# VHH binders against Sushi domain-containing protein 2 (SUSD2), part 6

Target 1, 195 residues: Sushi domain-containing protein 2 (SUSD2), of Homo sapiens (Human) (q9ugt4r445to639)
Amino acid sequence: RLASAFGDPHFVTFDGTNFTFNGRGEYVLLEAALTDLRVQARAQPGTMSNGTETRGTGLTAVAVQEGNSDVVEVRLANRTGGLEVLLNQEVLSFTEQSWMDLKGMFLSVAAGDRVSIMLASGAGLEVSVQGPFLSVSVLLPEKFLTHTHGLLGTLNNDPTDDFTLHSGRVLPPGTSPQELFLFGANWTVHNASSL

## First folded at step 1 (VHH)

Design p7 (framework vhh_podentamig1)
Fold by ESMFold2-Fast, scan of step 1:
Structure p7 (fold): chain B 195 residues (1-195), chain A 120 residues (1-120)
Amino acid sequence: as target 1 above (195 residues)
Amino acid sequence: EVQLVESGGGLVQPGRSLTLSCAASGFTFSRYAYGWYRQAPGKQRELVAAISGGSTLYADSVKGRFTISRDNAKNSIYLQMNSLRPEDTALYYCAADHPLYWYSGSFDYWGQGTQVTVSS
């Protein structure tokens, strides 16, 4: 099942719910206890080609870890076009090859600064540049059914509970813009849990 | 076995609209990503638009003019093409792949193509 986040930023949950949340900070896109999978993203104002800061926000970095795997972060390279990939907080170089077999994941870089990550569970992440922000897609195998939480929703074939807070409280369908902001803010990454 | 069949192409004058359709069979439609590609005379094949779940991507040259959509009940995807220009003339292909690869341009399953000609 596929979920995405892109633009300023627009989100599509695993059950197909669409929403927009213009956060500033670091947020949990996905948590899955089944494999101890964590996907976190940073949202901030972008930088235009003329150096001007955007008024809206979008994703500028995404980080992933599953179980005891390596930690990989993909982020926008500031003022130099393209993406920067970090392995356990150290910048990686792809001058000699376009792929790496890491602890608990496979990583590849394609033309146009697209980064693909495949985790041991079969979960996957695709990251590319779209304007001043990142476009992120997350794929989960069916075994993750009923095991997901975060901004990308609860994968259970029922979109009515996609706005589930960390406490387990569900915001109903037709949630107001004010309540959607609460939903987004509720999934803020705390310092102790940051990747 | 996966099969993709395009339809809806034709000759149209600049500024007009066309809707392309792609009928898919032989697999679980809702679990795939789909794309529309085109190949103009003398040029390489390029991605025009892609859809995976509810997310969409568009080439800069068509953004705001073209809209990709899907109908899971009919196992079909569509490309609504508005404000057509002579440079949109090309053979248009429908493609399908695993959702992870919608950015790659190397889709595994391809249709035979449908010709779109924009000319007076």
Scores: ipSAE 0.000, ipTM 0.097, lowest interface PAE 18.0, mean pLDDT 75

Design p8 (framework vhh_podentamig1)
Fold by ESMFold2-Fast, scan of step 1:
Structure p8 (fold): chain B 195 residues (1-195), chain A 118 residues (1-118)
Amino acid sequence: as target 1 above (195 residues)
Amino acid sequence: EVQLVESGGGLVQPGRSLTLSCAASGFTFSSNAYGWYRQAPGKQRELVAAIYGGSTLYADSVKGRFTISRDNAKNSIYLQMNSLRPEDTALYYCTTEGWFDSSYLDYWGQGTQVTVSS
């Protein structure tokens, strides 16, 4: 199943619910205890040519780790276009080849504008540049059914529980923009858990 | 026309307390969500605490030390900060982030600096 986050940023959960959350900081897109999968994203305002902040926010970095795999971060490079990939906090070079077989994952880069990551579980990520921000897609195989939490929702074929808080409490369908703020804020990443 | 004005920051020693205030004007106060964000030098802005009606949320790093509250009669929100640590040093902002439209950035205040140092 596919879930995505893009633009300012628009989210589409694994069960097809769409919403917008203009966060500032780092957030849990997905965590799944089944394989100890963690996907985190950073949201921040854009910058205009005169140095002022843009309206709204967008994703500027995403990081992933599964179990004891390497930690990979994909981020915007100086906001001048293109992507930068970090392996355990060290910048990678793709000058002589477009792929790497890393610990617990396979990574490939297409012309610096798209990064694909396949994890040992079969979970996958695609990261690309969309305007001043990142577009992120996450693909999960069916074995993750009932094992997901985070901003990308609870994968269980029931969109009515996609706004599940970290405590397990479910916000009902028809949730207001104010309640969506609390849902988004509830999935904030704290320093001790940051990738 | 919406205005948010932060105040109450300052320089304090570790273990001390500060109360931050945010005065809001230009809209109906009681029906909105409010939050406190902070940004340390070289870091992204992060959510510290949020309030919607009587419900509250806190970052794990401040849970048990900070308390967010609102006073609808005064159109104000507050952040009570106890047992301050050097890691709490940051510029603190209040926001009505829950409106999720492209104009929400206009609702950010100027911020108030908190420095925790001995």
Scores: ipSAE 0.000, ipTM 0.159, lowest interface PAE 17.2, mean pLDDT 73

Design p9 (framework vhh_podentamig1)
Fold by ESMFold2-Fast, scan of step 1:
Structure p9 (fold): chain B 195 residues (1-195), chain A 120 residues (1-120)
Amino acid sequence: as target 1 above (195 residues)
Amino acid sequence: EVQLVESGGGLVQPGRSLTLSCAASGRIFSSYAYGWYRQAPGKQRELVAAISGGSTLYADSVKGRFTISRDNAKNSIYLQMNSLRPEDTALYYCAAVYRTSPYFTREDYWGQGTQVTVSS
């Protein structure tokens, strides 16, 4: 199953719910206790090549870890262009190679502008540059059914609970833009929750 | 890169109000989260209040009494402290954090602190 986040930013959950959330900060895209999978993204105004800040926000970095795997961050290198990949907070070079076999994951740079990550569970991420922002897609195998939380929703073939807050409270379908902002803000990463 | 300067501390009687200001200079990004921390003698430094974009967070000990706000035009962060108590006595620090997650590259900037003493 596939979920995506792109643009200013637009989200498509694993069960197909669409919504927009113009956050500022760091947010939980996905948590799955089944394998201790965590995917987090940073949302902020972008910087255009002419130095101008964008009017809306978008994703500028995404980080992933599963269990005791390496921690990989993919970010906009200068906020005006290319991708930078960090392994446990240290920059990786892909000048001589297009792939790396890391602890708990396989990483490749496909077509020079796209980063693909395949985790031991079979979960996958694809990250590419879309203007001043990142486009992120997450693929989960069927074993993750009923085990996901975060902005990308609850994968259970029932879109009515996709707006589940960290507390377990569910916002109903047809939620207002103001309440969608609450949903997004509720999944903010804080120091206390970053243990 | 970012420099933070606190002001507004002082001696105040219990039950009164005080406003702290934090002026930010240097390279500022919209994605920065700003916070107020405090440290009393012999205690650990604790987060008092934080603001990031449209979201605010308060420690339980100050919730309902303290309000954090920002003025983007002045690159300033404020902490309005109402109904002050002797246990609020501490050195108050302003901080700017590029991120809060251990998964991302971190940039933290701290001010030198401003003393708040609540005493009769």
Scores: ipSAE 0.006, ipTM 0.283, lowest interface PAE 10.1, mean pLDDT 78

Design q1 (framework vhh_7aqx_2)
Fold by ESMFold2-Fast, scan of step 1:
Structure q1 (fold): chain B 195 residues (1-195), chain A 121 residues (1-121)
Amino acid sequence: as target 1 above (195 residues)
Amino acid sequence: QVQLQESGGGLVQAGGSLRLSCTTSGRTFSSYAFSWFRQAPGEEREFVGAISWSGGSTDYADSVKGRFTISRDNAKNTFYLQMNSLKTEDTAVYYCAADRLYYRPSGYDYWGQGTQVTVSS
């Protein structure tokens, strides 16, 4: 199953629900206790090539860890529009090789600033640059059915429970923009849990 | 496991179009990245194009960029190479390949048998 986040940021959950959440801070895109998978993203105003700040917010960094794997962060490098990849908070270089076999994951970099990560469970991330922000896609194998939480929803073939709060409470379909902001804010990452 | 079978090859005139298909079997089509490679007579096998498991990332060899398009249809367990503005230099056996990682130059786990494309002028 595929889910995505891009632009201002616009989200598409694993069960196909579309919504927007203009957060400012760090948020849980996905967590799954099945494998202790965590995917977190940072939303903030972008910086355009001329140095001006955008009026809206979008994703500027995404980080992932599964179990005791390495922690990988992919972020916007600077106003030139490139990507930086950090391994356990250290910037990586891809001068001789476009892929790396890391603890608990494989990582590859393609031309045009695209990063692909495949985790031991078969979960995966693809990250690219879209204007001043990141575009992120997440793949989950079928074994994750009924085991997901976060902004990318509950993967269970039922889109009516995609707006599930950290407490387990479900916001019904037809949720207002004000209520969607509550959903988004409920998935804020606290400092102690940040990757 | 993934098994790959190419189809759609044949003879076309320069300037024409052809679409290759690679049909896969197995339960994990959506978890694989796919690539096309080609091998001309007497030459080594070269990369043509790749598509990630999400379909959100594609890459092409410089020689085919702007003329060829790779796409995937997860509902049909099939991925495609649409070849436009064909040149005689595109004559080769075309192979499809699958990997868990998005694009790498070698080490692919699964390969098809190949399909011949001949471009005449």
Scores: ipSAE 0.006, ipTM 0.335, lowest interface PAE 9.5, mean pLDDT 77

Design q10 (framework vhh_7aqx_2)
Fold by ESMFold2-Fast, scan of step 1:
Structure q10 (fold): chain B 195 residues (1-195), chain A 122 residues (1-122)
Amino acid sequence: as target 1 above (195 residues)
Amino acid sequence: QVQLQESGGGLVQAGGSLRLSCTTSGRTFSSYTFSWFRQAPGEEREFVGAISWSGGDTDYADSVKGRFTISRDNAKNTFYLQMNSLKTEDTAVYYCAAYWSGYPYTSEYDYWGQGTQVTVSS
């Protein structure tokens, strides 16, 4: 099952709901207690060719951890225009090989700055550069059905509850952009919980 | 299994205040969202208010917004409904409920208390 976030950022939940949320800060894309899976992303304004900030935002970093695995962060490298990969907050080098077998995950980097992460549960992430922002895709196997929360929605084959706050309250289909901002803001990462 | 016990119901005059308590048992208190429902004679059970497992988010029915406040005390395994500016229309049996994985606005909760009567006289 596939969910994604890209561009301005545009989100597609695991159940197929489409929405846009222009946050500024760090947000929970996905939490799943089943395996203690956490995927977090940072959203920031972009930079135009004339050096000014965009009014809209996009993803500039994403971090993942499952259980007691290593913590991997993939972020946009402003100077090089490509991606940087951090392992437990230390920048990794791929000069010797394009892949690494880490604690609880497999990591690979392809030409053109595409990073793929495969977790012990079978969950996967793909991160690439799309203009001034990141494009992030998350793949979950069937065992995660009914076990997901966050901006990428509740995976249960029912899109009507995709805008579920961490309180469990559901914003109904047809929620206004102003109210949808509440959904996004509700999934803000507190510093103590940041990856 | 989660068990819920309400207390604090009674007779009160219109314009008065009343505080309901719901005490829970078991090690799952911090993992559940909790809510209050009420049922007037001859009516269906209706949602009143809810509080998330973290206590960071609350929601209320339109009929009670601004008058009722829900809160929780994790150290006491108890959550509360503070009812202010009571109206005769608030007369009902009040039920506390617990739901794992969020909360619906309907009667699809996992666990229910037995109810406590609140009567508001004019």
Scores: ipSAE 0.000, ipTM 0.105, lowest interface PAE 19.5, mean pLDDT 74

Design q11 (framework vhh_7aqx_2)
Fold by ESMFold2-Fast, scan of step 1:
Structure q11 (fold): chain B 195 residues (1-195), chain A 122 residues (1-122)
Amino acid sequence: as target 1 above (195 residues)
Amino acid sequence: QVQLQESGGGLVQAGGSLRLSCTTSGRTFSSYAFSWFRQAPGEEREFVGAISGSGGSTDYADSVKGRFTISRDNAKNTFYLQMNSLKTEDTAVYYCAARKGYYLTTREYDYWGQGTQVTVSS
């Protein structure tokens, strides 16, 4: 099952719900206790090639860890330089090879601007550049059914509970823009849990 | 529970160099990412550069890239901004800032210093 975040940023949950959330900060895209999977993203105004700041926000970095795996962050490199990949906060070089077999994950880089990550559980991430922001896709195998939380929703074949808050409270379908902002803000990464 | 104190500001001639220091207090120095911001009179505060908790990742504003270098010394609970080839437009109050986790290149920081004045004369 596939979920994605891209652009201004526009989100598509695992159950197919579409919404937009213009946050500023770090947010939980996905957490799943089944494998201790965490996917976090940073949303901020973009910087165009001429140095001009965008009015809206978008994703500029995404970080992932599953259980005791390495921590990988993919981020925009100086806005005009493509993608940069960090392994446990150290910048990686792909000069000699396009892939790495890391602790708990497989990592590959293609076309200079696309990073693919496959985790031990079979969960996958694909990160690419789209204008001044990142485009992020997350693929989960079926064993994650009923085990997901975060901005990318609750994977359970029922889109009516995709806006579930950290407390477990569900915002109903037809949620207002003010309530969507509450949903997004509720999934802010606290300093103690930041990757 | 991080307190920040800047030092090293002052008056310097264009083309010169200065090194700013930010000394931190608290026992979580290595778990925090640090950044420098600056504010010129009548302007809004702008990002200058950032360094990750491990020191392995740095980021810079385009206006200072290639001239400024950020670094940290975990043994001294201090991080630095080395400023080379200074220009009159670099004149500003410089602030150090901290947050836990990977850094934001915006104003989303939890702790701030009081600021130190840097004046670049022609």
Scores: ipSAE 0.000, ipTM 0.120, lowest interface PAE 14.9, mean pLDDT 75

Design q2 (framework vhh_7aqx_2)
Fold by ESMFold2-Fast, scan of step 1:
Structure q2 (fold): chain B 195 residues (1-195), chain A 121 residues (1-121)
Amino acid sequence: as target 1 above (195 residues)
Amino acid sequence: QVQLQESGGGLVQAGGSLRLSCTTSGRTFSSYAFSWFRQAPGEEREFVGAISRSGGSTDYADSVKGRFTISRDNAKNTFYLQMNSLKTEDTAVYYCAAKPYRLGLSEYDYWGQGTQVTVSS
């Protein structure tokens, strides 16, 4: 099952719900206690090729960890081109080979600034550049049914609960853009776990 | 946790050199990646340079490449920005920043108070 975030940023949840959330900060795209999988993204204004800052925001970085795996971050080098890949906060080089076998994940870089990550669980991420922002896709195998939370929704074949807040409260289908902004803001990354 | 204290700022003539220091207070200095940022009057804060947790990799803004060098000294709980061939355009308040190892995309978790660097012609 596939979920994605791209552009200004537009989100498509695992159950197919579409929404836009123009946030500014760090947000939880996906949490799954099944494997202790975490995917987090940074949203901020972009810089266009003519040097002007975008009015809206988009994703400029994404980070992933599963269980005791290495931590990998993929970010825009200059918000207008290129990707940088960081392993435990250290920039990686792909000059001699296009792939790395890391603790708990496999990582590969393809032409056109495209990064693919496959985790031990079979979960996968694909990150590419789309204008001044990242395009991020997350693929989850069937074992994650009923085990997901975050901006990419609750994977359970029922889109009516995709706007589930961190507290467990569900915003109803047909939620206004104003209420969707509150949903997005509710998934801000916190320094400490909020039970 | 960690606190950052900057020193070494001041007034310098164009073409001169200056070294900024950022001293951390905490037991986990070796667990942090470190960076320098600067903010000129009326501008947004901008990235200057970074050094990885291990010290094995560094990164610099294009405007300072070849002139500035970032380094760290784990025994002294201090990291540095060596600034050579200073230009009037380098005038700014310089901030040191630290990010611990953890999953999170916060640009930096800990910041210094800033130190003024003024480059006169």
Scores: ipSAE 0.000, ipTM 0.167, lowest interface PAE 12.6, mean pLDDT 79

Design q3 (framework vhh_7aqx_2)
Fold by ESMFold2-Fast, scan of step 1:
Structure q3 (fold): chain B 195 residues (1-195), chain A 121 residues (1-121)
Amino acid sequence: as target 1 above (195 residues)
Amino acid sequence: QVQLQESGGGLVQAGGSLRLSCTTSGRTFSTYAFSWFRQAPGEEREFVGAISWSGGSTDYADSVKGRFTISRDNAKNTFYLQMNSLKTEDTAVYYCAASRGFTLRYEYDYWGQGTQVTVSS
């Protein structure tokens, strides 16, 4: 079960719903109480090669933690240099090796612009650079059925409830752009729960 | 709890150099990432450069890459922007900013008041 977020930013939920949300701030992509999994992303204007801001927003950072695992953040370092990976707020170096076995997760980097994370639950995250923004894919094993919330939707084989608010209220299919903005804004990260 | 104060701005000729400093009052200096931004009259505030919490990585706007260098001195609770090969297009008010490395907040936690840099031809 795969969900993704990329571009300006376009989202594809675990149940296959497509939508666009031009957020500005930090948002819950995914939370799952089953394993205390949290995936959070920052959406902001990008920086073009000439130093000016893009018209739209996209993802520029993503952070993940599961239970009492290490906290890993993947950020855009620059448009030519690719990705910067942080472990509990400290920058990681991959000059000696392309992988690390961390507390509660395995991390690997490939070809300078791709980072893969595998969590103890079997959940996975792949981050790459696409233009001025990040492309993020999340893979969940079947045991997460009915246990997900956030911008990447409710994984239950029913796309009609993919726009579920933090309160549990569901916005109907065919939701307007104004209501989609409400859905996105509703998943803003609280400071106390920020990774 | 950090307070930021810029210094080192002023007037310089094109091709010259300036070093900006941003002094902080916090005991937690080493837990923050630091950035420089600038704003020219009538323009949006734009990113200039950043240095990570560990000092292990830096990032720059393409327009200043190779000319500007950001650095930090934890012993002095100060971080710097060394500006070389200055151009008239670099004329702006320069702001320093601080953010906690473990947060994904779009906004920075703390901002300085700004220091004027004017580059004459």
Scores: ipSAE 0.000, ipTM 0.111, lowest interface PAE 15.9, mean pLDDT 76

Design q4 (framework vhh_7aqx_2)
Fold by ESMFold2-Fast, scan of step 1:
Structure q4 (fold): chain B 195 residues (1-195), chain A 122 residues (1-122)
Amino acid sequence: as target 1 above (195 residues)
Amino acid sequence: QVQLQESGGGLVQAGGSLRLSCTTSGFTFSSYAFSWFRQAPGEEREFVGAISWSGGRTDYADSVKGRFTISRDNAKNTFYLQMNSLKTEDTAVYYCAAGPRYLSKTYEYDYWGQGTQVTVSS
């Protein structure tokens, strides 16, 4: 199953629910206790080519870890146009090769534009640049059915519970923009759990 | 049980084309990256090309770049190597592989096919 986040930022959950959340901070895109999978993203104003900030927010960094794997972060490299990949907080160079086998994941890059990550579980991420922000796609194999939480929703073939809070409380379909903002804010990453 | 089965190999004239297929079963196809390797007589196994789990990223050995294209069809649990402008030096046994993946401390490919012979005559 595929979920995505892009632009201003627009989210499409694993069960196909569409929504927009213009947060500022770090948020849980996906948590799955099945494999201790965590995908976190930073949302902030973008920096345009002329050096000014955008009015809205979008994703500027995504970090992933599964179980005892390495921690990989993909972020915009000094404003816009390029991607930086960090391995356990150290910047990687792809001058000699376009891919790496890391602890618990496979990583491949196109110079400046696209990063693909495949995890030991078969979960995958693709990250690319879209204007001043990142575009992120997450693919989960069927074994994750009923095991996902976060902004990308609960993968269970039932979109009515996609707005599930960290506490397990479900916001009903037809949630207002005010309540949708609270859903997003509820999935804020706290310092102790940040990747 | 896990299986990778190559098909499409054979004899072709230099300058011609062939399409290899690798049909898979026994695992979640859409979750895997896939690769092609080849081995010529008396030589080491050589990387040919790979495609990411999403299909959005491909990589190729310099010797085949611009001539070969890797693709995948998740609905058919099959991935392909389209070989164009074939040269006699492309003669080899071609192997399909699921991966690469890093498991524990070992760098490895999870699964391999048995290989299919490609012979390019002048």
Scores: ipSAE 0.006, ipTM 0.134, lowest interface PAE 14.2, mean pLDDT 77

Design q5 (framework vhh_7aqx_2)
Fold by ESMFold2-Fast, scan of step 1:
Structure q5 (fold): chain B 195 residues (1-195), chain A 122 residues (1-122)
Amino acid sequence: as target 1 above (195 residues)
Amino acid sequence: QVQLQESGGGLVQAGGSLRLSCTTSGRTFSDYAFSWFRQAPGEEREFVGAISWSGGSTDYADSVKGRFTISRDNAKNTFYLQMNSLKTEDTAVYYCAADYYGSGLYWRYDYWGQGTQVTVSS
């Protein structure tokens, strides 16, 4: 199953719900207790080639960890206009080869602007550049049914509970843009929060 | 660079209340998410509560829900922990922490205070 976040940022949940949330900060895209999978993203105004900030926000970095795997971050590079990949906060180089076997994941880079991550569970991420922002896709195997939380929704073949808050409270379908902002803000990252 | 300084700690009797403050200097206050942590003697530092950069969301450890409230005042460059119905097990050094907007991810907070002692006696 596939969920994505791109542009303004526009989100498509695993159950197919579409929404837009112009957050500013760091947010949980996905948590799955089944494998202790965590995917987090940074949303901020973009920087155009002339140095001007965009009016809206978009994703500029995404980080992933599954269980006790390495932590990988993919972000927009300020100077190069492409992608940087960080392993436990240190920038990686792909000059020697286009792939790396890391603890708990396989990582590959295509010609400097697309990064693919494959996790031990079979979960996958693909990150690419789309204008001043990232485009992020997350693929989950069927075993993740009923085990997901975050901005990308509750994967259970029922889109009516895709707007589930951190507390477990569900916002109803047809939620207003003002209420969708609360949903997004509710998934703000807290460094040492217990699950 | 940003600096954090806790104040308001002290000795209080069980059932009492105490308000901790964390004042910031340096970078733009409104760009930060803020948290409180505590550490009892011989124990690990544990999460207490957090408030987002916008102030629109808060989160609390289960042990303090309903008793503690985190808030921020952007005009004063200060954020607070209001502690009500204090218990002896709340005795700890309390630390404030800041996660700079757009720089921190879940494995690290950017900045920490030096801590303030809270002692709750029976």
Scores: ipSAE 0.000, ipTM 0.133, lowest interface PAE 16.8, mean pLDDT 76

Design q6 (framework vhh_7aqx_2)
Fold by ESMFold2-Fast, scan of step 1:
Structure q6 (fold): chain B 195 residues (1-195), chain A 121 residues (1-121)
Amino acid sequence: as target 1 above (195 residues)
Amino acid sequence: QVQLQESGGGLVQAGGSLRLSCTTSGRTFSSYAFSWFRQAPGEEREFVGAISGSGGYTDYADSVKGRFTISRDNAKNTFYLQMNSLKTEDTAVYYCAAEPFYGSRWTYDYWGQGTQVTVSS
């Protein structure tokens, strides 16, 4: 099952719920206790091609770890405008090869600044550049059914509980934009739990 | 949240060795990547070396590769730069830096105050 985040940022949950959240900071896209999977993203104003900051926010970095795996971050490069990949906060080079077999995950880079990550569980991430922001897609195999939390929702074939807060409280369908902002803010990452 | 303090600088003869230490205070030492930078008079600050949060990956500037070694001791909240075969060109103020989760090698949130290394011929 697929979930996505892109643009301003627009989110599509695993059960197909659409929403937007213009956050500033680090947020939990996905956590799943089943495999100790964590996917976190940073939302901030972008830089346009002319050097001007965007009015809205979007994703500029995403990081992932599953269990005892390496920690991988994919982000917009400060100087090149493409993607850079960090392994335990150290920048990787793909000059000699387009793939790396890491602890608990496989990385590959494709033409056009696209990074794909496959985790030991079969969970996958695909990251690409979309204008001044990242486009992120997350693929989960069926064994994650009923085991997900975060901005990308609860994977259980029921979209009515996709806006589940960290406390377990559910915001109903038809939630206002103001309450939707509270949903997003509720999934903020603090330094103690940051990847 | 992280404060950095360099030590170990001084005057040394060309061909000599020196070990710099960077002691960190605050939380999350083990989750940070650490780097050394240097700045010679009239020059821009340049990257010297880095060590990843796991300690499994290190990176060095070409000018110091094979001569300098970076290491970390998580139990002591300290990381080091072992400098061997020093050259007069290594004369600079050396800074340690910490890169939190969303930092980059071109942007660091936490810097030390610097320690002077002078290599004489």
Scores: ipSAE 0.000, ipTM 0.106, lowest interface PAE 17.2, mean pLDDT 74

